# Ledger of designs, part 5: VH-VL binders against p56860

Target 1, 255 residues: p56860
Amino acid sequence: MMTAEVRTPEQGGGPLTTEPRAPRSAPGHADASAPAFGPETDPRDIIRWALAAHPDLLMPSAFNLNGVVLLDLAAQAGYRGEVVFVDTGYHFPETLATRDRLESRYPELTFVTLNAGASPDDGQTPPDLYASDPDACCAARKVDPLQRYLKEQGPSALLNARSRDQASTRADIPFVEEGGARRRVNPLAHWTREQLEAYAAEHDLPVNPLYFDGFLSIGCWPCTRAVKPGEDARAGRWAGKGKTECGLWQGENKL

## First folded at step 1 (VH-VL)

Design d4 (framework fv_dupilumab)
Fold by ESMFold2-Fast, scan of step 1:
Parts: structure tokens; C-alpha cells; sequence
Structure d4 (fold): chain C 255 residues (1-255), chain A 118 residues (1-118), chain B 112 residues (1-112)
């Protein structure tokens, strides 16, 4: 019989952690009503409005297809703020390589990587928490680090890469969401997967290569598989666990 | 474009001290671990020291522990290696490299030469 | 300390022919997170090292597809499918599973 080997501590082996940039002073409020956006609105116009209304705007990204497309459009629209990535300790190497290619391509942007360093379990919560309790794993690895950073930085709004075409739970997202701790702007709400793919190809954007191997929605490796023909794009996320959204979008964890 | 530029190398006598610097540009310096790797004349690569993004964790090869100190100033995007009690065996080209969470190093600087000789 | 051993240490190759370099570790480099902490670097004469392959088999950005990495645990291979003149230099494997990070002795690839 095979026996699992004990995990090597981070300081005695494994990866070194990265840490977030020093906290900023709380930014001032920016009050502005959203203009009427519709199905023909250029995402760059939505981004330009968001920048004018919220000079302290931040862009969280997992560097999936939507995130890469939004980053390019945002750079074109004049975004020069932070791109915030949470290193959960469980990303595919392809995801980290995509981040590195994006940093090289967009030197005008500031890329901040939050990592799970200083976790009691060698930079992670429990080693198998993703299998037994995916909600707790998501909270400890992704939601909690991001919420701490957002509380410290205090942006009045976030620029998100969500689109209505990604999942049934996202079908009705507006371009501008109110409520919660801060405003959320979804410039790609009306773009389809076909439009995102065409844009990325036309502009030779650094896209995660796993996307071309049947991974239509890419997260951490323990909770992601390639989708079968005819399956929903997010069917590969938390396969068999009945979960389609991270707790990031619910209650006190809502961004 | 990510760039790393080393400086501070030179000739020193055994027992002397030198301070190396590595200036980073084109990336968020504080978000990445940084590493020093050296190469003695005609020899292979030897890892010397690494530091976490915040500077809160430091790691050293046994051959340099107690003599070398790695540090960083994130406000200046600069990595340092303070080298004390230099020995002839410390003679090498010293490379600065950007470290990733999974330990690979990319990119590397051009290197700075340290010669310890009487 | 984990000891890294490369073979061969000298590799003369005719242009257009394949080349293979082996790297063996004294301990398994397969972490519980599923990754092999083994990277490959190339150092051309008078230049700094450059990353070729990371985590066993992943090609670094800009590296031609004629380079490939394979293996798991203690035995790893770097393969060049068709050697070109620009490939001359020293090839190093490195383990990053635990400190101290250690390199192999280096393999000198030369054109003949």
C-alpha cells in the first residue's frame, strides 16, 4: 500500500511568498451617476466613465479570458491603477505564466500579487480543505486575503471582468452595481464568449493556454477540469460539489 | 519590460566588505521574492540568498550564513547584499534574479563581479 | 541538502541532430501540491542565465518548442529536438523544493 508523504514546510522547502504593496491612505468619495449604457456601448467608454467617477478604481483579476480582455481594454482607456491578483497557492503554472506575460506587456500598470503566505500549513490552510470544504478553502485562500487588501486600500469602486454570458447566475448583472462596501463596474457585462475570444485573438493577447485544452473556466487546480462538449462553461469548476460561484459574490464577502 | 541592474562589485582583500545593489524596474517590486546567485570563475551556479517580497523572510546558503545579509528597500525598488568577512572562495559573478512563488528565477540581471584577493 | 547530478557534462552535437540532458535528484522533487520543483536554465557564453523550463515540463515565455522537459520525482530530462548553433552554452537543472536551492554541475553543449 502507498502512503502519502508529509508536506515540506514553506521556509524549509517549497515556494517563497510574495506580499502586498504598503497600504494607501483612504481615498475620498467620488459621486457620479452612470450614463445610460446599452448593448452597443464600447467597454472603453464604460471604463473611461468609471475612471472619471472613481480615480481610486482597482481591478481584481484571476487572469482568465475575461480578465485578460478587460485588462487590455482598460489600458487603452487610460487605466493606470492596480491589477490585484490573489495567489491561492493552488493556481496552475500556466496561470502564473500568463500573469508574468501580462506584466511584461503592460508596464504602465501596477500588478499586485496577494499570497497566502504565513498560513499555518506551509502557506496554505489545510492541505486537503479544497476537497472536504470548498467554501472554507475559497474563504481562506481567496476571499479573506482580497477583502483584507480592499479594506486597507479603501477603493470606492472595483473594475470587474464578469460577463452575462459566463453563467446563469450572471445573466442579469448590470454595468454598474450599487450597494455593499463599494461600487462594482462590469464593462464586459454585455460581451459574449465569442466576442472575447475574437478580441483576444485579434490583439494577440496572452491567454492561459489551458483555455485551448478544454478548460473554459480556470480556477485552482484541485477544483478545475476540462468541460465536455455541451456542458456549461463553469461545469468544470468544483466538479461534483454543486458549486458554481465563489463566496466572493455573497453577503459580507461580496465585493 | 522587466529589468534588473546590479552594481557594487569590485576588488577587495580577504576580511573586507562589499555591498551589492540590484535595481528593479518594470514590475511591482514589493510583490516578488528576490534572489542572489553567484558563479565562480569557470564553475557552475550557486544559490546564495533569497528574500520575500516584504523583506520579512530571508534565506541563506550555509557558506554565507553570518557573513552576508540580504535586504531590500521597496520604496527604491532595490535589493541589497551586504557581504562581510570576505573570503577568496567568495570570488564570483553575482547575479540578481526575480523569484517566483514556485521558485523559478526570471529574469536575471547582467551580473556584477566580486574579486577577493590579496 | 538535495544533490543534483547532471549527465553528460559535455555534449558535442552536430547541427540538426537531437540532444538530451539528464538530471537526477537525491530526493523526490514532487511536492504534495502536485508540482515537481525542477527548473532548467541556459547560460550562453558571456551572458546571464535564462529560464528554459520551469516546474518540470513548462516552457518559459519565448522559448522555442524544440525544447521540452519531462520526468517526475527524481529523474528529469531536457530534450532539444533539433539542435541549432544558437543553442551552444551551459545547461543547468535546479531544484527549488527546499533551501538551499541547488543546481546541477552544468552540461556544456557544443557544435561539432
Amino acid sequence: as target 1 above (255 residues)
Amino acid sequence: EVQLVESGGGLEQPGGSLRLSCAGSGFTFSSYAMTWVRQAPGKGLEWVSSISGSGGSTYYADSVKGRFTISRDNSKNTLYLQMNSLRAEDTAVYYCAKGYRYGWFDPWGQGTTVTVSS
Amino acid sequence: DIVMTQSPLSLPVTPGEPASISCRSSQSLLHSNGYNYLDWYLQKSGQSPQLLIYLGSNRASGVPDRFSGSGSGTDFTLKISRVEAEDVGFYYCMQALQTPYTFGQGTKLEIK
Scores: ipSAE 0.000, ipTM 0.493, lowest interface PAE 12.1, mean pLDDT 78

Design d5 (framework fv_dupilumab)
Fold by ESMFold2-Fast, scan of step 1:
Structure d5 (fold): chain C 255 residues (1-255), chain A 120 residues (1-120), chain B 112 residues (1-112)
Amino acid sequence: as target 1 above (255 residues)
Amino acid sequence: EVQLVESGGGLEQPGGSLRLSCAGSGFTFSKYAMTWVRQAPGKGLEWVSSISGSGRSTYYADSVKGRFTISRDNSKNTLYLQMNSLRAEDTAVYYCAKDYYGSGSYFDYWGQGTTVTVSS
Amino acid sequence: DIVMTQSPLSLPVTPGEPASISCRSSQSLLYSNGYNYLDWYLQKSGQSPQLLIYLGSNRASGVPDRFSGSGSGTDFTLKISRVEAEDVGFYYCMQGLQTPWTFGQGTKLEIK
């Protein structure tokens, strides 16, 4: 069984491992239609709209540059919900340290780590699956735990940190995605990498230090390399495998 | 410049109590885990206790668990170690140290230490 | 608990000569992320410990390049290519993989 480590405003000492939260009821504002957002819209206005329409909103995060910027903007806009991270057992120590610094900076938020303390041998997948079948490894260690959590929590919408300039596959993402199991909101869809970097610097946000070493998109260590000049930010993910998106954003497993 | 300054050490009888403090400056205190490491006279280094940046997670060596309490006040940039039920074996120099990583530890800056002597 | 064992415990060295200290862990310090959670500290007489090497082989800021760390899994080595008088003190390895954090016994480097 999956376990969760939760950092809440009310919880104190020791490693925090708790039961998954009870499923949520659909809020009365779930039927609110999205307004017309444009290239000049402040992401905080999109987030405030999303909170009003979906009080049960959740924010999955891998704590990449986009994720830490979105977290700060969301906190400013009044977000006080869960920040959900999946511990795959293959994260860089810099990624986990960035998570810990964010937990310290935003004590008003609840941080949920699924599969806290995960190791390469989780009893569910072969230890070397990441090398032989990275898609199956991604599904088992990242997508499946998150989908199970989302099914149990039942949020009517997710707040995502995707932006259009991250990869060619993301060039046309809308601010609000309809359909599937739940609505997806992308407040940073129109922000550039340069805008994200400037915001993070201005607000002294804890950015994963690997970002400045050329890891513009940071995932698990077996499948991540530094990006060369002129490559898409996600070109370092699954280098040589012909993959740029995980199952999180593909097919029936799309969030 | 990062600085850590310990205080509160002294002489105490077995069964007594002392409270150590460590004042941090030159870094964003609340973003880093903090640690206490001790060294008995003529002996090596022994980890005592650690606390996460937020203060939500605390860790203790078996030798002090139930007797010592680590805490922090991020508004004062100060780390504390409350030591109860002191034993002669607790006699040591106590160092506070800054932890660079929250997930796996190495201690990049250390204070000068404060001496605790437990004797009758 | 992970037990850290250092060898030798006493290391007399002639100035200008190389020195090496071994550290062995009772279980692997190589984590799933590819890092070895082993660090080296130097404590000079009357002073606080200072970080020399972190995560197996990375030199801490300000540490001279005559110091190097190597090894993986359970066997690690700290090397000093040319010992200087200022290098005298106790050297400790430490595992930062899991609590309790544990140190080796310490190696006293002395000038002959």
Scores: ipSAE 0.000, ipTM 0.416, lowest interface PAE 16.1, mean pLDDT 78

Design d6 (framework fv_dupilumab)
Fold by ESMFold2-Fast, scan of step 1:
Structure d6 (fold): chain C 255 residues (1-255), chain A 118 residues (1-118), chain B 112 residues (1-112)
Amino acid sequence: as target 1 above (255 residues)
Amino acid sequence: EVQLVESGGGLEQPGGSLRLSCAGSGFTFSKYAMTWVRQAPGKGLEWVSSISGSGRSTYYADSVKGRFTISRDNSKNTLYLQMNSLRAEDTAVYYCAKDLWGYYFDYWGQGTTVTVSS
Amino acid sequence: DIVMTQSPLSLPVTPGEPASISCRSSQSLLYSNGYNYLDWYLQKSGQSPQLLIYLGSNRASGVPDRFSGSGSGTDFTLKISRVEAEDVGFYYCMQGLQTPWTFGQGTKLEIK
């Protein structure tokens, strides 16, 4: 085996999936109640519970630090479902490189890239929308494709990489969220950035190099900057636009 | 500002040895792969060797396998190329380059000249 | 090994005119993820190579918009919409799909 640091598609397998799979046949059923989890709960125990309760579980990921750590923990816990990435056409090359390294490192997982090869001119979204209306750009290029895919696949739950210390808007997220279209599971809700960094270093995980240059929350290049000391990790996303969350977590857009 | 500075080139006889160094600054050295590319006088670019950020994985062009060894010291932000059993066809300017996971080389050093002749 | 072939090898251009350089690979550089693993580098006289275009069509930081990359699979083109004096030098395409990484022979762009 090679490390995940240098990309060699012929040796590591490279990206495994560029198109969404056909819709799933049968949904799983979980009991009505979720167990209590606490500050000492191993994220792998939360993931194992989620897999048992929701065999059709999916994991959306943008391959930031949290996403990379969650993916490794999920693989250890026996997750063999889809890892879903949305190609917005505006990703940093470092983000795409990180995705490719993860696909090579976890050949047992199915990586689905929505809108693979997307460009700034997608024929559907005005070319300059990211500059004039970043909310509309996020909806068209990220939120809408993901929502359509999830509606088509119909998973009963999602594994999310959110943690409470990422932003003030995330301070109170529970391990298991009810309501909306499906259950959402946050195995890393109680982990700190320091714990995530230590875990990634210990296991030699491919972390996006921009993270070490102050890009603590990495999104599309037009809307991401390095954060200043004392700012929320997500303050660099949509800088100057007064936005802290993508529409995935707003009202009826909850996934 | 990213900078890469090569050193260690010179004149050597066939069968001799040279050790090239490349000092990196302005980026988190240990998080990037590093690559050596050479250019013979009046010729194009030829990939020589690459090393992962941790140093755990190394890759070599067939023409240098068994003769050259790539290594790095992340505590010193320095990349090395140990060149043994030198041949006349190894004569070239040797560039080190910052390597984004094998996708592309975004920054290059100034190069160091290696001449192998009797 | 993937062989990269450039044409023309010499390209004299009048300032302000467009220039076009072709690069062909012996096998497809289009990967299953939808990207073409083809980059372009410029080496000015007496200088180190510098990145111009990566993954087929993406301009590197600081590269003027007069430079563009296009193509897919085995046929790629680098275009300069209006050549300026500072654009003279050798242009190299490179495939980053599989080891060994291989470069084209280089195209010398010179002012008439």
Scores: ipSAE 0.044, ipTM 0.598, lowest interface PAE 7.4, mean pLDDT 80

Design d7 (framework fv_dupilumab)
Fold by ESMFold2-Fast, scan of step 1:
Structure d7 (fold): chain C 255 residues (1-255), chain A 120 residues (1-120), chain B 112 residues (1-112)
Amino acid sequence: as target 1 above (255 residues)
Amino acid sequence: EVQLVESGGGLEQPGGSLRLSCAGSGFTFSKYAMTWVRQAPGKGLEWVSSISGSGRSTYYADSVKGRFTISRDNSKNTLYLQMNSLRAEDTAVYYCAKEGYDYYYGMDVWGQGTTVTVSS
Amino acid sequence: DIVMTQSPLSLPVTPGEPASISCRSSQSLLYSNGYNYLDWYLQKSGQSPQLLIYLGSNRASGVPDRFSGSGSGTDFTLKISRVEAEDVGFYYCMQGLQTPWTFGQGTKLEIK
C-alpha cells in the first residue's frame, strides 16, 4: 500500500488540515477553451487562467530548476493546491533537501510526498532494477505511484513545468495540452533555460545545487548522467578531461 | 606536510548544538572535496556528509539530513559541520577527510578526529 | 542504499602468512566508464583511518606492494601476501558509486 505524507499550510504552528481532498466533480471545466497565449505571455497569467478554469488543479514536481521556478510563479498567481512529489527511494540527498527548503519557504502550499520514507528494498521492486532497467525502475517507483494518486484525486488539469527548450521532443509543446484523462498546462513552455536561471537567481530560489555542477535534469540518481557516479559534481572539471558526450549540456538537444 | 586538524567537539545535551571545524594546511584547499566520517564507540565507520571543492554541492546521510549542515570557507582553509538537534546516537569521534586521486572518495588524508558526546 | 558486507569479521593470522578479506555489494559498483567504485581503508588501534586501495585495485601512495585489491561488480577482495605485525587493525571497504556512500561493517585482523 501507498503511504502519503502531507505537509499542510502553516501560520507559525496552526492546526493541520483534517479534511480529505474532495474528489473531482463538474467535468464541464473540460469544456473551457484556452485563450491564445504567445511568446510574451507572463506565466502567471497562464496560471491564473488555469486556476479559474480548473479549481482542482494539481502540480506534480521533482523540484528541478523548472519546477522550482514554476512553484514560485504559481504561489504568486494564487495557487494554493497540492504540490505532489514521489519519494522513489533513489533521490539524491540534494533533491530531498531542496524539497525541505521549498516546504519551509511556501507555508501557504500543501506538499504531498507519495510513498514517504521509500527505501530501495520495498519488497515489490527488484533491488537491482535501476541498474538493469532504469526506465522500468522509474516507471515503477515514480510514474505508477503518481498515476495512481492522480486517478484517486481526479484533477481536471495539471500544472507542469515543461519548457520547449528542454529537449527536441518538447520543442512544440503547447501551453495547454488536451487529450487523455486531463489537461496539462505548461506555463513555462516559452521560457528558456537562461530566463529560468535568471529568475531563480533574482528571487533567491532554492535551486538543487547539483544543477550548477552539471546536472541539468535531476531525476533519480541512477537515471542522471551529467557527472560520473561518486564524483563531487565538478562537471566542468571532469568534462574537460572526459568525452564531449559527458559535458555540462548532456541530455539537452538545443539549437 | 598535508594536514587536517579537527576541533569543536565536546559534551552536549540531547536537542543541543555543536559546530565542528577542520583546518587544512599543506594543499590547495579549494581544489578538494571534503568529507565528515564518524565512528561511534566500538563501532564501524559511518559517512556523515561531503562537500565539493567549490562548496556548491553538499551530500548528507539520511540520519543527519535536516539537522546537520556542512559548509566551508575556502579563504580560511576551513571545513565546518553545524550539528543541530543532537541525539544520543550522534555520539562518536568525527573525522574530516580530503578526497584523493581526483575521485570524490579515495580519502587520502584524515584528521585525528574530535569527540562528540551527546548525553543527558 | 548500497549495503556492503564483509567476511570474515574476525581474521586471526599467523605473521608471515597471507590474509584475504572479502567485500560484497548489494548491487554492481562497476560503472559504464569501466571503473569499480570500491575503496579499502585500514584503521589501526587508536589511529585515524588510512586509504589502502582506491577504485578497486589501485594502491594508494606509500602503501606496500604486499597489499592488493581485486574483483569487479559485486565481489571484491583485499589480499595481503605476507602479514606483518603493523597490519593489525580494522579493514573497511567502502562504495563510492552513489549516495549515501556506505562502508562495510569492518574486519578485525589479529595476530594468532
Scores: ipSAE 0.000, ipTM 0.379, lowest interface PAE 22.0, mean pLDDT 77

Design d8 (framework fv_dupilumab)
Fold by ESMFold2-Fast, scan of step 1:
Structure d8 (fold): chain C 255 residues (1-255), chain A 122 residues (1-122), chain B 112 residues (1-112)
Amino acid sequence: as target 1 above (255 residues)
Amino acid sequence: EVQLVESGGGLEQPGGSLRLSCAGSGFTFSKYAMTWVRQAPGKGLEWVSSISGSGRSTYYADSVKGRFTISRDNSKNTLYLQMNSLRAEDTAVYYCAKDQYYDFWSGYFDYWGQGTTVTVSS
Amino acid sequence: DIVMTQSPLSLPVTPGEPASISCRSSQSLLYSNGYNYLDWYLQKSGQSPQLLIYLGSNRASGVPDRFSGSGSGTDFTLKISRVEAEDVGFYYCMQGLQTPWTFGQGTKLEIK
């Protein structure tokens, strides 16, 4: 059984509640049409459309630069849904500290941590799986818990922080992705790393300190290295394994 | 290791100009806000100006607004302070300082340069 | 502008004894993220300032545990549990909540 810790606005900065979430009904907004979005569209307008079309919208986040920027824009646009984080047991302490700062800065949002307090040695997954089979580790520790939670909650759409500038595999992602179990909305699809960094600086957002040491795509500590200038931002993950994407979204895409 | 090295200080007459530089090394320069802090002889610390990592946001003390311009060249890992219309009260040691975190509101500086002396007298 | 006021301005202390410096702000330094934007710096004679405490109570890297920061809102304290000769210098509090960033007047710690 998956354990979730939930911090709601009524709790302020107080103790997290730890309970499995009840399944939600999926309201019939799946057939709402997406307007034409372009390279000059304000992400807040995309988010406002998504909220109107999908009142049950959820926002998974790993609290990287993209996630922090999206969270701030979403809060401005009126997002009051869940911000969902998966505790893999392998996060850098800096990532967890960044989450804590964000929870304090956005008391109006509900933060959900799946598998809160996870340990590298959980007694179920082989403790060295991350080194021998990173794909299996990613599936067991991150993908499977998130997909199980999404099946339980049944949102008709997800708000995610993917951008075309992050990796070659993301170069052509649309603002709204159809197919799979639910719609995916990418309000930052057209934003560059430079724009994300400028926005974070202008608004004094808490950014993971590892980002400034060349960890442009921050994942679990066993698989993450600093990237060299000119490398794909996700090249630091699964260093030496020939992988730039986790299988995080593959099952839901039906691809 | 993080290092900040200031240069460009000197003697100028009132109304003159000076350009200070601060060369950063040992960290990803473009990701950190940078600040100039000055200290007049025998006096305390006074904040002068700050610039965001991207260079898009700049902030100035009222005493230097319209006269000083902070800028950075991230391709050269260098911070600048262009000082125009110098006054006797601008006489001070000028320190370059690095913000510890990419949080411009934190105002805390984990590394400081050695300082460069600016003297404005007739 | 937020005004920072330190007391005392001069603090003679016997080696091995504790020392305490107060810093008051004209406005609350507690931000919506739950942090107090109040930092402490030490400037030893002929040297650049160095960070001691950031965000109210966090010791900077390499700072001995005999230094501690406390307080919230408008009233803050820097404590040295047992003063050593190397601690001589000027101590400054600084607020980083809003521009202009402002420092206290400085407190000179001297060995008796």
Scores: ipSAE 0.000, ipTM 0.395, lowest interface PAE 17.6, mean pLDDT 77

Design d9 (framework fv_dupilumab)
Fold by ESMFold2-Fast, scan of step 1:
Structure d9 (fold): chain C 255 residues (1-255), chain A 120 residues (1-120), chain B 112 residues (1-112)
Amino acid sequence: as target 1 above (255 residues)
Amino acid sequence: EVQLVESGGGLEQPGGSLRLSCAGSGFTFSDYAMTWVRQAPGKGLEWVSRISGSGYSTYYADSVKGRFTISRDNSKNTLYLQMNSLRAEDTAVYYCAKGKYYGSGYFDYWGQGTTVTVSS
Amino acid sequence: DIVMTQSPLSLPVTPGEPASISCRSSQSLLHSYGYNYLDWYLQKSGQSPQLLIYLGSYRASGVPDRFSGSGSGTDFTLKISRVEAEDVGFYYCMQALQYPYTFGQGTKLEIK
């Protein structure tokens, strides 16, 4: 059992609570086929459908641009579940501060921060793992903690912030994905980066300031670089490693 | 490549008016807040005005409130500063700068400036 | 208005030696989310200002690691670990915590 920092609506703007997460009993859900969703569908309608079909819905977020936009739309659609963030120990300070601002802006939501280990030098993860084996580092500090939490909590579905224009591997993601351990819902599948940026600006959403320094896709600092004009937005992730996706979106354990 | 080009500066009498323009290229203009910063001859930098990406929110230094108006035309990727009731103290190089999409923005790109001289 | 005060206003430095510029604000620039809303700019002769450091300590794209920002609340420092001839110019701090945004008076760095 990993230790988690939890901030609930009842705590308001109070201090974070750090405690072991108790297992949630297997939640029930209503089986429902997805309506026909298309390019014109409001993401809030997709979220409302997902909430009705899956009352136990959880939202993992890395608080990237997509995640920030999805969080705002989800709150508007009535989402009051957990927003789950994995603290890998390697996040930019800007990313952690963005999380803090979002927690303050959405007091109606429960924010859960999973700690992969107290720090990179806690003996659980070697300091050079990101440089020598980014897949193993991603698994130990992000994928494994999140999958362990999801297995403990047992949600029947996840609300994800992926969009089709983020990478070639995401070009054909559907609004609702079956298979694996649970259903995944992608309300922003059809939104472009321009739409996401315009939405965030219009609603004054807290966005990671590193986006304005040429970091079009932000992850942990050892695996993120600024992109050059004309490069794939995710080219800055795992630069030099030939990788664009973390294990979260692969195999039977994909999220 | 982000580029900002100012124009519209010149010589004007006290009490006169000038309209400065700043043409932006290489970025999605409507997504970014824009600002004007000026520098009087031999003096330091002074922030003048900021406008949000949508144009909904505008802010001004106290010295220019009621006399200057910041505006933008996102369809033309152009920022404006309408300067009325000019004073000798308004003599400066005026820079436009790209702000942040969000909140407290640091000015990552600056134009080359346009010179405004107010004298009799 | 927040008043920004720089020291020294004139800084002659021998090339290869370190340099340090202080900036003090009349009130705390530390926001509740942990950021110091303090930026540093360099203006070389005949040129537009350029961003060096943002949010107190983060280096802007393309800025050499010789430049670093430190401090929190009301007292901030810009350090150049090894001054080079091309570093000559005026250095300005600016607060962006609240409107109006305000700059320090500027520090002229010049070679001895």
Scores: ipSAE 0.000, ipTM 0.401, lowest interface PAE 17.6, mean pLDDT 77

Design i1 (framework fv_ifabotuzumab)
Fold by ESMFold2-Fast, scan of step 1:
Order: structure tokens, then sequence, then C-alpha cells
Structure i1 (fold): chain C 255 residues (1-255), chain A 120 residues (1-120), chain B 107 residues (1-107)
């Protein structure tokens, strides 16, 4: 039983409340084959397929540009599942404000905020874990809370906002990724940053204000910098560390 | 609907400063960059800089660095561009233009332009 | 700075003609390119953004294509109201730069 801050469609845009979360009773069924998606496939068609194949689908989001665009497209395609955000205790205030704007804009969706337990409000205590061991900090405050929730909920697939255009390490991600504990669906795999920005602008989506200041990929404040023009969107994450992904998407720790 | 309304024409002497305003309406002012572009008579378009109205952060073309100052007043949804130490070759129409997102912040709405004439 | 070069600088064409204007960037800009139309004594109007996305309300005879360093704006059947100067602009890197312009005269 995990505690989480939840905003449901029944609550509308009211104040955020916390509640104990029970594990889900019925796991999904992942026996449908993935169709051949291509460079012209509408992301909404990929999402509709994913919903039909995996009615227990969940959408983790950090509310970066990609996540905001995916959320809008998913809502249009009929997604009414949970949007799961991990509050690591080290997010920028702008990130939390963006979450609040999205919760208000999509009252038809359930937003779940997972708290990393004893995370300090000031983001400093203990102040040195992110500096001395970024992998351990990421595992304790992001990876572990999310993996625990996913284990309790047991979805057969996740809807992710990754795109090939974000970084060289993501250049060949498929639309549907097999293996591990569950399927991962990447409806935006083939969209470029230009298409994502144009879509968000055209639909007046709530974008994290830090994006306008060159924070193209936004994580915890101790390990995020603005990118230079022409850099990969994730170049500002763990700058100088040689780390390109939080362990969530690597090896045996893959969701 | 979205509208950008600029201040009126200015005539200045060399060495003076000019401050052009751009009043935005019909959208969330702090959600979009404001760009400044000028055009000398018979010439092409020249980008001068932008301002993020939310943070107040600015980016200037190095050509204008030290002479240009971009500011905003969020209480009245107005952006300003001040150019100092004016020269005769600063004679131009000055435009404000809304940019949406970083890198794909294509200028989707433009002010009507402010003619600035620098002569003695 | 990224230099944007348009070709041709001046173009004269008849109503009904197909017209193509090219724009070359001095380095790769992906699809961070916009096309603008400027009529005499008016502010520029955006026609195309993200290299190929047509601005809502712009006639379908306008289209954009290209990526990287080579881009084109095509008008499939010229109308008298298309008399204007056309500019490309890169938004990949600061400072944002415009092409020198292509003046289109319909005769």
Amino acid sequence: as target 1 above (255 residues)
Amino acid sequence: QVQLVQSGAEVKKPGASVKVSCKASGYTFTGYYMNWVRQAPGQGLEWMGDINPNSGGTNYDEKFQGRVTMTRDTSISTAYMELSRLRSDDTAVYYCARGRYYKSGYFDYWGQGTTVTVSS
Amino acid sequence: DIQMTQSPSFLSASVGDRVTITCRASQGISSYLAWYQQKPEKAPKRLIYAASTLQSGVPSRFSGSGSGTEFTLTISSLQPEDFATYYCQQLNSYPYTFGQGTKLEIK
C-alpha cells in the first residue's frame, strides 16, 4: 500500500489530496501483436492500438515538452488511465506548477503523484547524495518509487513520451518495446523536436517555462543545466558525468 | 484575438535614445517570447534580440550588445526595446514579433511596426 | 552566425505560373526554418514553419520542403496578390538570421 497525491476526474480542479493506494485486482493481457508503424503513423493511432491491446495502460510523465504533447494526444485518443509523476523532492518549482496546470486542463484524467518518502522540501538534506552518487540518488528518489508502484499496479504496458530526436541513445527506439516486466509504447518515437514544439504551440499547451530558457530536458535541479543551441535535448542532464539515462531504462532495472 | 500594438513613429537626433513599446493582447503574455526585428529602408529583415516575459531573460545579437535593452511590464502586457547612441544607419522600421517555443519559436504574430528616423 | 542565402533575389513571373524560391543555410539547421511573405508597407506574415508546415489560413498553393541546409518554397499557381518579398529564416541557433529576400513581381 503506497501513499500518493491523487487528483481524479470526480474531484475536478480542487486541492490536491493524499490517499493510500491499493494494488490493482486485474492485470492486463499483453498477447496482441504490435502492428507495423511507420514515419507517417499518427501517434493517436498508436495510442488507440495500445489501449485496445493493454486496457490497463499507465502513463508515467515528468511533464517535459514530450510528456505534455503525449498527454494531449493520449486524451484525444481516449486515454483515461493514470498519469504517474514521481515527486523526487528535487524538482524545480516550475515543474510542479506545470503539473498543476496539466491537472486543471485534463480533468478527465487521474493524476497520481508518488512521493519519495523522506525527501526534504529544500532539496538539500541529505545534500550530497546527488553530488557523490547520482545513480543512487536517482534509484532511491525516482526509480524505486516508480518501480514499486508499477509492481503494485501491474500494468501490462506503459505509454512513454520518448522520441528518437531527443538524444543519440534514443535514436533507434521502437514504437513498441518488448521484454522486461512489461511492454513500453513510444507513440512519439518518430516525432522531431520541431514537430513537438509546433504542436504544443498550436494547441496552447502548458509547457514548463524553463524550456524557454534552454532547459530542453528537465529533471532534478542539482543535475540539470540549459543546453546550448544545436545540442541534443538531454545534453543538460548529468552534464559532465557521462550519464545519459536514469537507470530506469537500462538493463535489469528496466520497467 | 491575438494583437500586438506598437508605439508611434519617432524622429531622433544622432546620439539620442529611442524606446519602442509593444502592447500584447488576446493571449497569455508570459507564455511567449517577444522578438524585435528591424528593417532599414529597402533592406531585409534583421533580428535584434528576444525577451522571455516570464523571466525577463534576454538574448541580443552581438551587433546591438551594449546599445540595446529589452524589458517588459507584465502588469500591462507590454514589451519595450530601447536603442541608445543612435546613428543615421539605425533609421528603420522596428517590429515586435511573438515567438512561441525555443527553436521552433517561429514568429506567428507581428506588430504593425514603428518607424524610427535618425537625422540631424 | 548561420548565413541564409536565397535564390533568386528577384523573380518575375506570370499569373498561373509555378514558382520556386530556394534557401540555403551555411550549416545544418534540421527543419528549424520559416518562410515569411511581406507585402509593400506591411509587416511580414508567416507562411510556413518547421520547413513544411503551412500556417492556418494560408492558401494551399503555398508549400515548403527541405531539411538540413537546402529548402524550397513553392507557389503552385501564382495569383496577383502574391506580389511580395519572401524571406526564409533559421531558428536553429542564436542569433536568428534571415535570408536576403526574394522579390516576386507578377507580370
Scores: ipSAE 0.006, ipTM 0.476, lowest interface PAE 10.5, mean pLDDT 79

